# Miniprotein binders against b1l550: the designs that were tried, part 184

Target 1, 279 residues: b1l550
Amino acid sequence: MRLPEELLERARDIHSEAPSHRIKLDRVGSFGLKVPVEFKGFLLLAEADVWVSLPEGRRGVDLSRQVEAIYELSNPPKDPFSLCREAAISLLEKLNYADSSGVSIRFDAPLQDGESLKYYGVEISSIASDEIINKIRVEILGMTACPCTAELIRAYKSSEIAATHTQRSLGILEVSTKAEHPDPDKLASIIERAMSSPLRTYTKRPDEGGLVIRSLSNARLAEDVVREMIHLFLEEFGHLPEDTHILAAVRSMESVHMHDIYAERSFSLDEIRKEISSH

## First folded at step 18 (miniprotein)

Design s15
Fold by ESMFold2-Fast, scan of step 18:
Structure s15 (fold): chain B 279 residues (1-279), chain A 95 residues (1-95)
Amino acid sequence: as target 1 above (279 residues)
Amino acid sequence: SPERRKLLLEAFKLIREAMKLLREGNPEEALRLLEKAFELAQRAFELAEDDPRTRMALWLMAYIRELQAEAYKKLGDKERAKELKEEARELEEEL
């Protein structure tokens, strides 16, 4: 049963009332929305969160205006970067009591892999105030091979051919910048190139053997992968504003252990350049 | 900062109205609103020249040029549409 709309005129506007406690809230919004997006020729169903700041003197946020902001801009589907930025600004325009707004959009991005596709994780956000901050996080699996075990086996067998254990490793690059979002395919490429080898969705035995041999010939510690990711990132994206913040990380799902190995570094472009130039 | 924020939000309000007009098949009216939006975004940019906070203004200016290109394309003026897309690209390179 739908209540009569005439009751709206008699109902109190709860959201506009003073709260029980005068406390500012940083993020109040609608989370887990399903939104179609157009990404590099693909129509994908993404998941979105939309939010605004809530001032200390206001009890609640207009939820309908939040959903309207993103859905109005998602029909017809558009690229998720434009959608993210436009929706964040629209939230501020529609909800004038907010000091800041944000939109996060998550999806699995297709990447061409021979005759097939593979997928990597993407999360993008835009946070708007009197400036805009764009964030992107890319996660993709690759393969690493242990150089320590390789060296032990080479020493024991007196052979130039190394044998060692291989494992799946998750590479992570996260970028926060006042410039436009970096291209996630380029971030995924950086991660894969830093690994011992990429992973495939589909392989036949000769191709699978080739990936293993490539990995063995390019054995890397998680620490090596993180450093290489940072090096490659600076080559591709060193032009971003100096206050751009980056997180580079690797989680190695060690095949010989019951636990994972994790390595990370977070930095600003200004910070890392000063560190590198000190050598 | 508060004055800059007001200019940026007013520009975006005009952008939203222009997008609605483009969807409704009125590119001529959309172009008028988009030109006003560009002036507001440009004023916001000038208020904080050389400040990294100008990135939002630069993005809006680029976005407005892309929308103007779409409007001219709908009007059959492909040459002006290409010029506006190139101007948008140049603005995006400043990001």
Scores: ipSAE 0.012, ipTM 0.415, lowest interface PAE 8.6, mean pLDDT 82

Design s150
Fold by ESMFold2-Fast, scan of step 18:
Structure s150 (fold): chain B 279 residues (1-279), chain A 95 residues (1-95)
Amino acid sequence: as target 1 above (279 residues)
Amino acid sequence: SPEYRKLLLEAFKLIREAMKLLREGNPEEALRLLEKAFELAQRAFELAEDDPRTRMALWLMAYIRELQAEAYKKLGDKERAKELKEEARELEEEM
């Protein structure tokens, strides 16, 4: 049954009522929205979450205004960084009872790989209050080769090129900063350069052989990859504010084990500089 | 790939024009533009070379169908609105 408009106008405003318990909520919003974005000349479908803080004295949020805030900014599709920041600001303007707002956008980012494309994972967010904090997480697969098994085989077969197991490894860089979002292509590049070799979408046999030999010649522990990622990050992004926080991690999908190997380090730029200079 | 992008951008432009027409009280012309936008999105779908670009085109087709359903519902054509919502759902299942 369709309700008459005058009846709807006379209904109680449930959202503005006092809640059962006077407790503030940190994030209330619309999650899993599909939004178009433009990234580096590509039109891509992204998934977005939008939220606001809810004060202790208010029962609920206006969800339709949250959806309007991001979709009003998504046609024409714009870059996901601007969309993220502008939508977070728009949420605070439209929902004046909120003390903070946030937007998170996830998408698969294309990288040119010969005549084809490969994709890596990107998640960005902007959290707005009296300031804006920007966060980006990049995940990309690469290859690692085990140096321990390589050395064991080399010892067994003197004078031969060491054989070892190789595996897919997921590299992760996450950055939280008051500055603009770092370029995810540069973060992806850092991860790939820290690996034994990158993965390719399509490889002909001669190129495939070269890639395998490169990975075997550049055998690295997950711990080695994390340290190299941090080193390369500092070279590229050491100019960011000192309170910028970084997570560097590798998850190695071990081909000889039924479990994964994981290594990580979290740090602020200030913290890591002092650590490096002390040793 | 240049043609794929051009088709999608033209579809987005038609959607913006249709939304303006809906606000101005011209739903019949808005529906005509939305159908043209759907045809462009469908052509983009046919040109998609990988899964991410296929998903983009499918989502846009579903989104256009949802906008058309909303327009028909406002005009009192509930049957056509329901048909378009079902088409949108089927397109989303393909993603």
Scores: ipSAE 0.598, ipTM 0.865, lowest interface PAE 1.8, mean pLDDT 86
Fold by OpenDDE base, second read of step 19:
Structure s150 (fold): chain B 279 residues (1-279), chain A 95 residues (1-95)
Amino acid sequence: as target 1 above (279 residues)
Amino acid sequence: SPEYRKLLLEAFKLIREAMKLLREGNPEEALRLLEKAFELAQRAFELAEDDPRTRMALWLMAYIRELQAEAYKKLGDKERAKELKEEARELEEEM
């Protein structure tokens, strides 16, 4: 049903009216949009959230204009890093009543695993206000072997390679910086190298044996993994601004317990450098 | 496959041009481009061998149907616009 144009002229602009309660909102937008992106030569369908702040004197946000902003920038598909930054800026330009904007894009990133592909989780974000802050979160599964049980079995059997329980562990690196988004493949590599071993999508029998032996030889606590992640991160990304904020975390899905083990450290580059230099 | 990527990128190009035509008040020419874009997206769907590629092709097909519905709405054909919106919904549910 097409409403007569005459009715549209008589309709109040509800969004521009003063609200009943004059309260600023931090984030108002559309969540769970599907947007195409190009990532390392792959065309991927990503999930996106877009938002702006709402001043106390305005009842609502023009949501249609937000959706249009990101879709205009998504055709042709481009890298998600540029899309986040450009969309965040575009939102502020198009919605002049907003003092801040944000865009988050989530997808499974393909990673080469021999002749096959494995995937890790990525969330790329940009927040625009007086400055632009770029955020990236990478999640990838690895394998950990318990050093405590290994030591007990070693003591009991006097074997060079002690049997121990193994489990899948989720490694997380989150980086917030005024610089460009860090390379998610490098972040994923740091997490995998910090684990006892990576996971493989396809293993032949000799390869499976080798993977298990490697895990047993690199038995690590969840705490060890987090510390190793931080160490490797500093080696690769120590050039980032000192005010860059990092979250390093591991969730170990323990095979001998009904619950998970979790370890994390949140820090700025300045803070962690001071801590390490003091030892 | 290189062919799959080529088809999708060409479809996106046609969609961008069609959207411009819709804004300029030329829905008839927009529909011609959208028809071609849909054919390309459908071929891409047929070439899709994995779940991510299938989803992208389906999304693109659904998006084209929505744009076609908008064009028909501008032309005053409300019935066809409704049909195309329903087709878009069905494609989205398959994603």
Scores: ipSAE 0.330, ipTM 0.728, lowest interface PAE 1.1, mean pLDDT 88

Design s151
Fold by ESMFold2-Fast, scan of step 18:
Structure s151 (fold): chain B 279 residues (1-279), chain A 95 residues (1-95)
Amino acid sequence: as target 1 above (279 residues)
Amino acid sequence: SPEYRKLLLEAFKLIREAMKLLREGNPEEALRLLEKAFELAQRAFELAEDDPRTRMALWLMAYIRELQAEAYKKLGDKERAKELKEEARELEEEF
């Protein structure tokens, strides 16, 4: 049964009431909203989460005003970075009891792959308070080849023919900064260059053979890939503010195991510069 | 596709105008524009070449149906509003 609109209009404003316990909540909002975005000339359906902080003396947030904030800004579809920042600011303006707001937008980003397109995962967020912090996470599949098995087979065979197992690996770069969001295509490029080889949307047998040979000739541990991603990141984005925080990770879906291998490093730019300079 | 993009942008333009009309208390004119927007989104759906573009067009069709349901509710036509919400739900299941 649906409640009549008349009853809803006469209901108490429970959101403004005192809560059962005077505890602040960090994030309260509408999660899983579908929003259109424009990314590099493509119109894409993204998934968005919007939230605000809730003070200890207030029972609830006005969720309808959160939804209005992002949808008012999503037509016409705009780039997801501007949408993220503008919606986070709008949430603080519309919900004046909040000390902070945030918006997260997730979508599959197109990347040119020869004559076709492939897609990689992007999640961006903007968290607004006295300042704005921008966060981006890029995930893209590539290929890794095991150097340990390659060495064992080479030693066993005692010949020029080297072989090893290959597997799909998920590369992850996450950046949190007070500067603008880094270009996700550049982050995806860093991940792919760190891998044994990238994956392709479509390959013919001759092209497939070439990628396999490349992967086998460029065998890398998950640990190697993470270190290479960090190295390439610093070359491309070392100019970001010193308090920029980065997560670099690889999850290798090992073809010879029933489990995955995971390697990760999180760091600030200030931290990693000091570490690398220690010699 | 340039045609796919043009159809969607025109549909979004009609939706903006329809939403303005709904706020101004003219749901009849809003419904006319929303039906035109639906036709454009449907044509974009027919031109979609991959899953992401198909999902974009389907979502837009569902969103337009939700807006039409809201307009009919404002006109007091609860039965038509219910039918349009059901159509929107069915479209959402496809993506």
Scores: ipSAE 0.430, ipTM 0.794, lowest interface PAE 2.8, mean pLDDT 85
Fold by OpenDDE base, second read of step 19:
Structure s151 (fold): chain B 279 residues (1-279), chain A 95 residues (1-95)
Amino acid sequence: as target 1 above (279 residues)
Amino acid sequence: SPEYRKLLLEAFKLIREAMKLLREGNPEEALRLLEKAFELAQRAFELAEDDPRTRMALWLMAYIRELQAEAYKKLGDKERAKELKEEARELEEEF
């Protein structure tokens, strides 16, 4: 039914009314939108969240304008970094009552793995207010070999290559900065290099054997992996602003326990440089 | 494939032009472009061979159906608009 135009003129704007309780909200928006992006030459369907702040004097947000803002910017498909930044700014322009906005875009990023593709998780975000903060989170699976069990087996059986239990481990790097978003492929590479070995989508028998041998020869605790991630991050991204915030974490899906091992460090670039220089 | 990408990008171009026409109050011309865009998206779907690229093609097909429904609504054809919205919903369940 098309509502008569006359009824639309008589209808009060519910969203612009004063709320019953004058309380500011930090985030109001649409979550789980599907948006097309172009990433490293691939056209991908991503999931997006869009939001703005709501002042205490306004009952609701115009959600339709939020959805329109991101869809207008997503055609033609563009890189998710530019889409996040541009959409966050556009939200503030379109919704002038908001003092802050944010956009988050999530997808599985393709990564070349020999003749095949593997994927890692990416979340790209931008938050706009008086400044723009760019955030990126990368998650990729690797393999770890336990050095403690390896040492026990070495002590029990004299072998050049000590047998040990191996497990899949999820490595996480999250970076928040006023600079441009760091390259997610570089972040994924840091995580893989910090582990005992990367995972492969397809391995031939000789290649599989080589991968396992490499893992055993490079046995690392979850704690070692996090420290190595931080070290490699500083070598690659030490040029970022000093107020850049980093989370480095590993979740090891332990094969000998019913529970996971987790290790993390949260820090600013300024803090971690001072810590390392003191040793 | 280079062909798959070409089809999608051409469909996106037609959609952008159709959306402009809808805003300008020309739903008839918008529908002509959307029909062409749907054909391109459908060909892209066929080329995707049930890989992750299928999701993009399905999304695009659903989005085109929504825009077609909007155009028919502007033309006063409520019945056809309802049918197209249902088709869009069915496509959305697949990705």
Scores: ipSAE 0.361, ipTM 0.745, lowest interface PAE 1.1, mean pLDDT 88

Design s152
Fold by OpenDDE base, second read of step 19:
Structure s152 (fold): chain B 279 residues (1-279), chain A 95 residues (1-95)
Amino acid sequence: as target 1 above (279 residues)
Amino acid sequence: SPEYRKLLLEAFKLIREAMKLLREGNPEEALRLLEKAFELAQRAFELAEDDPRTRMALWLMAYIRELQAEAYKKLGDKERAKELKEEARELEEEW
């Protein structure tokens, strides 16, 4: 049933009305949209969140305009970095009552693993207001070997290579910067290099043995992994602005306990440089 | 495969042109382009071999069905628009 155009002219614009309570909202939008992106030559279906701020004098947001904004920019598929930034800006232009906007895009990023592919989690975001802040979060699984148990077993059984428990550990790097988004493949590489060993999608028996031996030789606490991640990050990304904020974290899925071990450090580049220089 | 990528990119091009035609008030020509786009997306689906590429092809097929439904709605064919929306929903359940 086409509602007569005459009825549309008589209908109140509910979204433009004054709310019953004059309260500003920070984020109002559509979450869990599916959008196509191009990443490193791959066409991927990503999940996207789009939002804007809502002033105290407006009852609701024009949600349809938000969805249109990101879909218009998604065809043809483009890199998720440009999509986030351009969509955040477009949202402010289309929704002129908003003082801030944001876009977040999530997908599993393909990474070459020999002749196969493995994946790591990526969330790319841009927040626009008086300035644009770009955020990227990378999550990748690695393997850690416990040095404490290794020392206990070494003391109990004289062996050149001490047996120890191993576990999967999730490494996390989150970077917020006024510069361009850091390369997620480089961030993933930093996390993998900070672990006792990377994970492999496919291993032959000799290769599997070598991977385990490498892990035992590079036994690290969750705390050691976080410190190593920070160190490697500074070597690769030390050129970023000093106000760049970083979260480095590890969640170790302990094989000997029912609970996980978690370690993190949040810092700005300026703060961490001062800390390291003081030693 | 290079063929898979080519098919999808060509489908996206046709969709963009169809969306422009819909905005310009030409739903008949938009439908012709959307039919071609659907055929390309379906061929891409057949090439994806149940890997992550299948999801993209299914998404594109569903999106085309939604656009076709919009075009038929503009033409006044409500029954066909409803059928196409249902087909889009069924495709969305598979990804």
Scores: ipSAE 0.238, ipTM 0.671, lowest interface PAE 1.3, mean pLDDT 87
Fold by ESMFold2-Fast, scan of step 18:
Structure s152 (fold): chain B 279 residues (1-279), chain A 95 residues (1-95)
Amino acid sequence: as target 1 above (279 residues)
Amino acid sequence: SPEYRKLLLEAFKLIREAMKLLREGNPEEALRLLEKAFELAQRAFELAEDDPRTRMALWLMAYIRELQAEAYKKLGDKERAKELKEEARELEEEW
């Protein structure tokens, strides 16, 4: 439903009034906005959330100014990283009562997969205050194969051929940093390399056999995948500021169970390096 | 495809020009540019090879219809504005 323009203008005056209770709110904004972005040569429709902090003495936020901030920056479509940062800064400039602002942008990112495209999930954020904190979350599906069942079958068959159940697994890397957003394609690559094998949009029988054999030869627990993701992340992004925070996680959709297996680790670069050097 | 991208970028260019015309009080000229932008977005829709690119084209078509509705409302044609808002809503429901 759309509100008439005169009603939105009247609501704006109300927002300047004192609230019923003098309580600060951390995030108040417009959520679920559709915005165009340009990502690595692709024009994509993204979903955006825009917010600001609200001081204890003010009843509400100027909704129309939030929407204006992001849409003014969306034509021509620009890369979602620049859009995120510039919109967050613009919000603080337009809404001077706010102590902080934020913008999140979610989209499906294309990856070339033979003659076709596959897509993985990206969410980026910029949170502006006295400094800017950039966040990125990448989610991509891959395949894992159970090493425990593989070992049982090897013992039973006395064969060099590994046989076990396989399943889809969702890999997750989330990074929060004062530096620029990491390249999501590199984060997606880290996740895929940590898994038993990647998933393909299309496979011929020889290619399908190759993926299955690769998966079986590289059987990994969810715990193994998380550790490998962290190792690969440090090789690629160890140059980021020491206070950079990372979440590495895997959700394995177990084909032989009615439930999923989940493994995660959150850490700062400073923390993980001290841990690794202690061993 | 390269054609898909070129059509959308040209449509965005026409939209920017139309928005300037609307601010300058020239909704008649803005409507001509917006209709051309709609044709370009519709051709991009025909070239879309997957769901994300289809969504992009449909959203742009809906957005152009919303801008046309605003222009007709400024011209005092409330009936045409309502028709265009309905077309925009139908396009949005698709994706």
Scores: ipSAE 0.484, ipTM 0.822, lowest interface PAE 2.5, mean pLDDT 84

Design s153
Fold by ESMFold2-Fast, scan of step 18:
Structure s153 (fold): chain B 279 residues (1-279), chain A 95 residues (1-95)
Amino acid sequence: as target 1 above (279 residues)
Amino acid sequence: SPEYRKLLLEAFKLIREAMKLLREGNPEEALRLLEKAFELAQRAFELAEDDPRTRMALWLMAYIRELQAEAYKKLGDKERAKELKEEARELEEEE
């Protein structure tokens, strides 16, 4: 049922009223919106959050304007990076009481895997104020093999053939920068190269054996994977501004335990260069 | 497949045209375009080879049904609007 126009015209503008308490809110918005995006030739359904800051003297945000802004920019579907930045800017233009705005977009990104596709997780955001900060998080599964168990088995059997447990590991790279979002395919590539081997959507027996042998020949601790990810990141993205902040992490889903192993490092480019230079 | 992408892009184009027609006060022509868009989205759904592409097609089908429901509500056809909203809800639950 639609309310009569006469009633709507007489209604108070609740959003513009003074609040019960004069407290600023950092993020007020619409979360969990489904939006179409175009990513590297694929049309994908993404999930978006949009928000603005709310000043201490204003009771609420007009949420319909937030939803309208993102949907106006999403048909035809466009790349999620442009959508993220343009929507954040549009929110500040439409909601003049806000000091900042933000947009986050999450989707599963396709990656070519032989004759099929596999998917990895991408979350991007743009936060707009007097400057724009762009953030991207990439998560992709790979395989690791335990070097400690391999060495123990080798010593016990006096064998040249290493045997050890293998497990799925989730690699994570998160980048926050004043520059444009890094290419997520390059971040995913860094993560996969740092692991013992990548995972595939499906494999035939000979291919499966090859991946296992590769993993066993390239056994790595979670700590090894994180250090390698940082090394490879600096080779590919060391040109980003010095105040770019990075999180590199891996979560190993240990096949011989009921718990996971986790390793991480967060750093700025300035910080890591000074650390490496001191040694 | 290349056909999957082409079907979705044509459906999006028809949706933009239908929304313009609704703003211009031509809901009957808008509904015709939206039904064509639904058929294209349904064909894309049938061609989807994995879960992400299936979810994309299902969402678009639901979105089109929501737009058709809005159009019928503006025409005063409350029963058809209700039916289309229920179809949209069912499609959303499949996602």
Scores: ipSAE 0.549, ipTM 0.849, lowest interface PAE 2.1, mean pLDDT 85
Fold by OpenDDE base, second read of step 19:
Structure s153 (fold): chain B 279 residues (1-279), chain A 95 residues (1-95)
Amino acid sequence: as target 1 above (279 residues)
Amino acid sequence: SPEYRKLLLEAFKLIREAMKLLREGNPEEALRLLEKAFELAQRAFELAEDDPRTRMALWLMAYIRELQAEAYKKLGDKERAKELKEEARELEEEE
């Protein structure tokens, strides 16, 4: 049914009228949009959220304009970093009543694993207001070996390589900065290097043995992994602005318990540098 | 495959041109480009087989059907527009 142009105009008038309660909203938008992106030479279908602020004097947001803004920028597919930044800016330009906008794009990023591919989770965001803040969140699974159990078994069997329980652990790095988005592959690499060993999509039997031996020789607490992530992050990304905010976290899916172990640290680059220099 | 990527990028180009034509009030020419884009997306889908890359091709096919529905709506063919919207929905459910 062609809605008469008159009905479309009436609907637009409803969005522009004064609300019954004059309250500003921080985020109003469309969530769970599918958008094509190009990442490291791959064409990927990503999930996107787009939003703007709504002033107290306006009843509703023009949601159609938000959707149009991101789709116009998504064809042809481009890198998700540029898409986030450009879409956030475009939203403010198209919706002039908004004082802030935001875009978030989520997908599984391919990572080379020998002759195969593995994936890690990535969320790329940009928030525009008086300034642009870029955010990236990387999540990747690795393996940890428990050092406490290893020491107990070493004491019992007097072997150099002590058997210990191993578990899958989810490592998380979230970075918010006024600079460009950090490279997600580098963030994923930091997480993997901080764990006892990476996970492999495909292992031959000899390679599996080597992976386990490596894990046992590099046993780490969840707390150790988080500290190592922070250390490696500072070595690679210490050049970022001092007001850059970081969340480093690990969720260990414990094999000997019904619950997970979780450790995290939230910090600014300025804060953590002062802490380390004081020791 | 290099061929798969080439097909999708060419389809996106045609879609962009078709969208411009729709905005300019030329739905007939837009439909011609969208038909070509759909054929390219369908070939890409066939090349992807059961690979996760199939999702991109399906999404693109669905999006093309929606644009075709919009074009037919502008032409006054409400029945064909409804059929194409239903086809788009079916393709989205397969994603």
Scores: ipSAE 0.121, ipTM 0.613, lowest interface PAE 1.5, mean pLDDT 86

Design s154
Fold by ESMFold2-Fast, scan of step 18:
Structure s154 (fold): chain B 279 residues (1-279), chain A 95 residues (1-95)
Amino acid sequence: as target 1 above (279 residues)
Amino acid sequence: SPEYRKLLLEAFKLIREAMKLLREGNPEEALRLLEKAFELAQRAFELAEDDPRTRMALWLMAYIRELQAEAYKKLGDKERAKELKEEARELEEED
């Protein structure tokens, strides 16, 4: 049931009113929207946040216009990168009082894993004003093996292949750039290659043994993984603009401890090149 | 520049008017306004003083081409719609 339209003529336009305090807000919007996206041949249900800046002289934002912006562009489903950019532009077009707009889209990305699939986390954003800034965050689990314990056991057993504790480690790469979004599959590949070994969705005993042996032969500290991720990132994406900002991190869920180990580095491409070339 | 921003805002105004026309079942008039919006976006591209603003103008042009493709789809012109989607892709990939 709808209220009579005559009530609209008598109701105050709350959103256009002056606020109690003249303070600009950076992000006001609709969060947790469900939207379908097409990602590399898969139809996925993603979760989206949409927002705009709110000037100091305006009390509120037209939330229905924000929902219209993303839903008009999501039918039929399209790739999440184009949806992100187009929705951010549409928000500026529809909400003329905003200085900036943003869209964030989150989903679990399928990745082929032999005859099965595994999944990694993706969050992409676009922030539009007179320019567009694109952000992507990829999170994927891998395996690490402790080199310290490996050395102790090798010394004890006089063996070339040492036993050690292994654990799941979460690798994180986040990129903020004025160029287009990096390919998340390439970011996930960088993370997995930096680990002692990747994780599998389905393994038979011979494959499981091979994965463990790979990890033991390639034991790495969380600190080693972060440095390798940065090295591999520069090889693949060193062409991005100099002001591109990267976060590389690893959270190791230590199997022999009640706590995790965490290592990270944030940097711009300009900053890291100068550091690496330092003599 | 102030002129660059003015061109973006005028393009946005034409896009809003075109979208209203599409909802009202007038895709022919919507296409006329979208082509004018594209011309404004091209002029913004010419005035862009740095890469981020150049990229914004290119993506705005791509967005307008996508909207024109949807309008031609409503008119039953599938071939023209495909051409415009290809133009949009090319604009997004330009340096």
Scores: ipSAE 0.012, ipTM 0.506, lowest interface PAE 9.0, mean pLDDT 84

